VH-VL binders against Protein LST7 (LST7). Designs and how they scored, part 23

Target 1, 242 residues: Protein LST7 (LST7), of Saccharomyces cerevisiae (p53237)
Amino acid sequence: MSSTVISLAHFCDKHGPRIISVTQSAEKGTLGEELLVPDYPTESYCESCLLQFPEESTRSMRCFIEDVPFITTQYSSIRYQLLNSIIKRAFSEETMIYDNMPFIFFDDLRGLNLVIGFKLYDENARGNERRYCFILTVDSRSHDDSMKMLSEHWNFIIGGFDKMIAYIKNIHKSEFLGKNKTVENNLETLNNNAFIGSYLRANKSKFGRNLVSLTDDKFLFVRIHKWNSFLLHTVMNENKLP

## First folded at step 20 (VH-VL; from p3 with light chain T31Y)

Design q2
Fold by ESMFold2, last read:
Structure q2 (fold): chain C 242 residues (1-242), chain A 119 residues (1-119), chain B 111 residues (1-111)
Amino acid sequence: as target 1 above (242 residues)
Amino acid sequence: QVELVQSGAEVKKPGESLKISCKGSGYPFTEYWIGWVRQAPGKGLEWMGIIYPGDSDTRYSPSFQGQVTISADKSISTAYLQWSSLKASDTAMYYCARQPYEFGWFDPWGQGTLVTVSS
Amino acid sequence: DIALTQPASVSGSPGQSITISCTGTSSDVGYYNYVSWYQQHPGKAPKLMIYEVKKRPSGVSNRFSGSKSGNTASLTISGLQAEDEADYYCSSYTDSDTLVVFGGGTKLTVL
């Protein structure tokens, strides 16, 4: 199993930092079934925290690149405590300022972590914004080797995260503008009754929303899975398969 | 504006039950945690546990697990701390405080409820 | 086992700058940035002064500042005033089953 994983996390209004998804690889030539998780959450249920694949009951996604399995799940049964600790630090870092500037931290227990944060506007979130980050984790005790790998792939990894973040922001912006046009059109249609006031107040209510809802893209997490798998495979392939 | 108002001081005997309250106002009560903090006479602050009134999700410090019950009634924006059988060692000041997430900071605090348990 | 260590007392004269320390471990104060500071006057509820190491809530004087180095967080009060005389508590998220732990408190005396 590779020591490198990619996580997507957010700062939940109720829970604080939470993992949304983790992408991991298994040994070449295997099916990677040890990384699959049950079809229902075991640790937490929260709409904003939810990893949602197109099939409602699906909790794991798998693909293969050159006979290497890549699996995306809501949590890692192997690295659960590690990753939960990492995201709690990441969102508390002073350098987490959501300006596309990545930052790094290292610890013997938790390995080397590359973090890049982003925000999405959402009037249903506390403060009208939802905060996210992608994290690449090298779960290795060798600081020098981990830093060398990261340095050699820096532009590739950052460029890859930037592209996925830009994609998410653009389809969110398109969906947000579309919903506001729809509300605007409905407001004009309903302008002569009190129901309009209830509609507008309901849209300002605070509640959890997942990324699928924010983008109106039921395949969003499939795209994230495939992109993260591509990134992981590329860094593994250039660094020699384990 | 945002305010937590606690029930008044209590003088009790060992073995009696007690339920003290913390009423929130000026904010959406169901969207924040309410934490309980004990301060024994002449001692520091101890986190006891929290509740999320929106869904009654409740967490206890290991030191207080099984010692007290934390609950809430969201229809009246009120959280509770309850003992089924008080001990003299329960004599303390009890504060409620709002937390933005499950391990977040405490702001604001209630004024405190002094509980005195004596024979 | 886990405790946040604060000095029992500190003192200073009006106009001086004083610092109160809060020492934890590499598994709490040294790793995370969830340190808060609370001021408590006698007979009063605690008041939040600093959160997330150095962030100041609205309405708290800029004479109060927070910092962290290694496993030690610090609250600094500049331009010390008589009204600053109080007990001060730090708190932190921990890796243990306990979510939040408070320090033992520091009594600040203004001479």
Scores: ipSAE 0.784, ipTM 0.894, lowest interface PAE 0.8, mean pLDDT 86
Fold by OpenDDE, last read:
Structure q2 (fold): chain C 242 residues (1-242), chain A 119 residues (1-119), chain B 111 residues (1-111)
Amino acid sequence: as target 1 above (242 residues)
Amino acid sequence: QVELVQSGAEVKKPGESLKISCKGSGYPFTEYWIGWVRQAPGKGLEWMGIIYPGDSDTRYSPSFQGQVTISADKSISTAYLQWSSLKASDTAMYYCARQPYEFGWFDPWGQGTLVTVSS
Amino acid sequence: DIALTQPASVSGSPGQSITISCTGTSSDVGYYNYVSWYQQHPGKAPKLMIYEVKKRPSGVSNRFSGSKSGNTASLTISGLQAEDEADYYCSSYTDSDTLVVFGGGTKLTVL
């Protein structure tokens, strides 16, 4: 199994840090069945945490690149604890900046992690914003090898995440402006506001919204899957880490 | 102002059942967790469990799993802690407190409910 | 049970600065920034003083500050006042079924 994983996570108003999607790769020539997750009811997730594919019954997505399977699921069946701890740490880091500035952290147990955060304005969220991050995890005990891999593919990886984030922000903005034409000039200011102390001042009723709803793009997670698969494949083919 | 008000002190005998309450006001009750914390006389704070009143999602500490039941009635912004059969060792102050997310900090706290179990 | 370690007692004179430590492990305090501090006066409910290691709620004096190094979080109280005499508890998220754990508490005496 590939040691590199890409996760999309968010800070849920109910749960705190939670994974929305995980893209993993399996061994070349296999189907990657071990990466699939059991059937689960979507009702078991709050609205904002949901991975949603165009077909409502679909719980996972799989593709093959050069005979390597790539699978995206709501959570990782084999790295569940690892990735959950990583995302919780990521959102607790003081260096988490939601302006696409990447930060890295490493330990011997949880590997090397590259995190890029971003925010979306939503008046129905606590603090009027929803917080997300992409995380590239190298599940390896070797810090040097992992760092070497990241360094060699830095521009490619960062560029890939920037493109995904830009796309999400753009379609979200379009959807928002389509509904709220009068607030166009204030959108950037609203998105840049610090989320300091806002958790305690919730006077208005808030409710969960997933990324498909926020962007009005039913194929958003399909796109993310394809992007992640491509990124993983490119990075893995050039540097095979044990 | 955000406030949690708990029910009054209880004096019970071993084997009796008990249900104490925590009422929230000044905030959307369904959008925050309520945690319960035990403090035995002269002892420290112990996390018991939490409930999300919006959907009644509940988590228990392993030490309290099966020993107590946490519930909520969102229509009256009230959370509950209950025992089916009290023990002398259940004698303690019980606090409810608001949490912004599942493992977030506690703020504010209720004033506490003293439960005394003696023969 | 996972426990956070605090000193049993700390003392200081008015105007001094004191620090209370809270030591956990690499699976709680050492890995995450979900540490909180609570003040409890005798016969009163706990009060949040610090959350997420160093953030201070509105209404809490700037004399209270939080920090973390390694597996140890610290609460510092500067310019000690008589009213600061209380029990102080730390808490942290843990990677276990016990989502939140408390320290044993520290009694602060103002001399």
Scores: ipSAE 0.901, ipTM 0.954, lowest interface PAE 0.5, mean pLDDT 91
Fold by ESMFold2, fold request of step 21:
Structure q2 (fold): chain C 242 residues (1-242), chain A 119 residues (1-119), chain B 111 residues (1-111)
Amino acid sequence: as target 1 above (242 residues)
Amino acid sequence: QVELVQSGAEVKKPGESLKISCKGSGYPFTEYWIGWVRQAPGKGLEWMGIIYPGDSDTRYSPSFQGQVTISADKSISTAYLQWSSLKASDTAMYYCARQPYEFGWFDPWGQGTLVTVSS
Amino acid sequence: DIALTQPASVSGSPGQSITISCTGTSSDVGYYNYVSWYQQHPGKAPKLMIYEVKKRPSGVSNRFSGSKSGNTASLTISGLQAEDEADYYCSSYTDSDTLVVFGGGTKLTVL
C-alpha cells in the first residue's frame, strides 16, 4: 500500500479544517476494495465539506492505471486521524497565505507534507471567501528519503497542483462572473441600486457551498480524482519512490 | 460592537438546579460558537464545552460531560449553562466567549457569572 | 495528561521587555499553530491579546508580540507599563476531546 496520498481540504466556517477528499492507491494487481468506504447518508454533512460525485449514492471513486487501483473518498478509514491532524497544522502555518507558493512541513509521526493553498470568492462564506488546499502526504519513516523524493519530483508535483488549482479558479471565475453579473443587473433594474442587492445578500445568510456548486461542474470531483491518480501514479512509478 | 452579556451572580445550596445565560449582540449569533469557561476561586481557566447556536451542535470537555448542559435559544440570541444538581465544588466564575470555529480563540468574553454554592 | 506549563510569576520594571513562556509538547504547541494569549486584570474577564501564535487582534498594542520555538510559545511585552500588571494565560488546540487547554497562568508584576 502506497505511503503517498493527495488530499483536498478546506477551512470550514463552522468546523475549521476539514478534509473534502483523499486519493490513495492500493497494491498493483488488486481491486483496492479495502480503501472503499461504506454507504452513508450525506444530508447531515456540512455542504461545504461534502465530496459530491455525479451519482448521488456514490461514496468512492476508483480508477486503474497500469493495474494500480486509485481510490478517492471523503475520508481514509486507514489514515483518518493522521490526515485530520495534518490539515489542522497546514491551515495554521504562517506560510498559508494563498499566494500559489508551496510550503512543506515534516514530523516523524505524520510524515512530510507539501501544501498549496488557494481561495475562491463566495458571498455566502464568512469574509466572502472559501479557503482550500491540496496536500501531498508522504507517510514514511525516513525524512531524508521523503525529501529526496520530493526534490526529484518537485516541479512535477507543484506543476500538477498548480494546474488543477488554475482549472478550478478559472471555471469558478467564469461561473461567478456570469452569476454575479446577472444578479447585479436584475437587482439594479428592480431596485435602482446594485449595492442594496449585494448588501442584502451578504447580510441575510451564510451557508456552506460545495465545490461542485461553486464551479457549476458536477464532474469536478471526478476530474480531481483522475488528476490526483495520475500525479500519484507518476510519482510512484519512478525508481525514487520510498 | 460585538458583545456578550451574562446573567447576574447566583448564590445556591448543594443539590439545587441552576441555569445561567449569555446573550450575544452585534454579530450574527447563529454563525459562531459560544464556549463556556470555568474559573474556580484563585484558579486558572478551564474550557467546559461549546455550542453552535445555528444547529445546536454541542461538544463537552470530558471533565464536564454529564455534569452540565449547554444549550441555546437562537430566537433570542442566548446561550445557557445548566446544572441539575449543584455541588460546593461548582463554586466558580463562569464565562461565555465567542469562538470562530470549534477550537478557535475566545473573543469577546462575557463579563462572567459568579456562582456560589454553599451549605 | 495534557497540560501547558507557565511560570507562576514574572516581574519587570517600567520600560523593560519581559517574556512569558507556555510549554506544551510536540503533539500540541510543538506541532500546531493554534496558541492564544489572554490578559486578565483582577475582577475582570480575560481579553484576547494574541491568537495563532503571533497574530494581534485590532486594538491590541504592538508592544505585545507572540512567538514559538519548539514546544514553547512566548508572549513578549515590550516597554512595560503599570497597566500591564495582570494574569496572563496561554491556550492551545489539543488532539484530545478537550479541544482547547489553558496554561496555569502567570502573574505579571510591574515593579
Scores: ipSAE 0.781, ipTM 0.892, lowest interface PAE 0.8, mean pLDDT 86
Fold by OpenDDE, fold request of step 21:
Structure q2 (fold): chain C 242 residues (1-242), chain A 119 residues (1-119), chain B 111 residues (1-111)
Amino acid sequence: as target 1 above (242 residues)
Amino acid sequence: QVELVQSGAEVKKPGESLKISCKGSGYPFTEYWIGWVRQAPGKGLEWMGIIYPGDSDTRYSPSFQGQVTISADKSISTAYLQWSSLKASDTAMYYCARQPYEFGWFDPWGQGTLVTVSS
Amino acid sequence: DIALTQPASVSGSPGQSITISCTGTSSDVGYYNYVSWYQQHPGKAPKLMIYEVKKRPSGVSNRFSGSKSGNTASLTISGLQAEDEADYYCSSYTDSDTLVVFGGGTKLTVL
């Protein structure tokens, strides 16, 4: 099993930190069936937490790069607890307040994690913002090997995440401006104001909204899957961890 | 002002049923969790469980699972804690408190409901 | 059972600074920054003083501050006042089925 995983997570107004999607790789020459998730009712998920593919019945996305399967799912069937704990920690870090500022943390149990966060304005969210992050997890007990891998591919990985984040932000902005021309000034404020304590002041009724809705891109998670798969494949081919 | 108001003190006998209430005001009741915390006389705080009134999603501490029932009526912004059969050991102060997310902090707190179970 | 460890009691004189510790494990305080502190006066409900290790709610005195190192979170009260005499409880998220755990509480006496 590939030791490297990419997750997309968000801070849910209801649940706190939650995984939206996980992209994993399986062994070369296999179908990666072990990474697939069983059918689950999407109605049971909070709207803001929901992974949505263009086909409503689709719960997983799979592709092959050089005979290596890459699979994206709502959660990891194999690394569920691991990734959930990592995500919860990630959102508890002060660095998460800053958009596009990468940070890393490591422990022997949960491996090396690279996190890059970003925010999207949403008046229907608590604090008028939704927080997200991409996390690259190297599930290895070797700090040195993991760090070496990250260091060698740092610009590539960061560049990849930045590209994805930029895309998401751009389409979100377009969607937002298209609907709310009068609030153009509020988007700029997201860059400057660390909304500390906004959770305590929210008195207006809010509701959940997923990324597809926020961006009006029904193929968003397909794109993310493709990008993540490409990133993982590139990183894994150049630095195979035992 | 955000406030949680709990029902009054209860004096019961072992074996009796009880349902106490916690009413929220000053905020969207359906968008925050309500947690229940027990404090036995002279003892510390114990997390019992939580409910999300918006959809009645509920979580229990393992120690209280099956011992109590947490519910909510969002139409009247009220959460409930109930026992089917009280024990003397259930004698305690019970607090409800608001949580912003599933494992978030508690703020504000209700004033507490004293439950006394004695033969 | 997952429990956070607090000293049973702490004391200080007016004007002094005191610190209350809350020790957990690598599965709670040591890994996450979801530590909260509550003040409880006799016969009263707890009051949130600190959340997420170091954040202070509106209306709480700046004399109260929070920090964390390793598996131990700390509440520091500077310029101790008579009104600070109370029980203090820490709490944290845990990886267990018990989502939130409290410390045993610390009685603060102002001499």
Scores: ipSAE 0.895, ipTM 0.952, lowest interface PAE 0.5, mean pLDDT 91

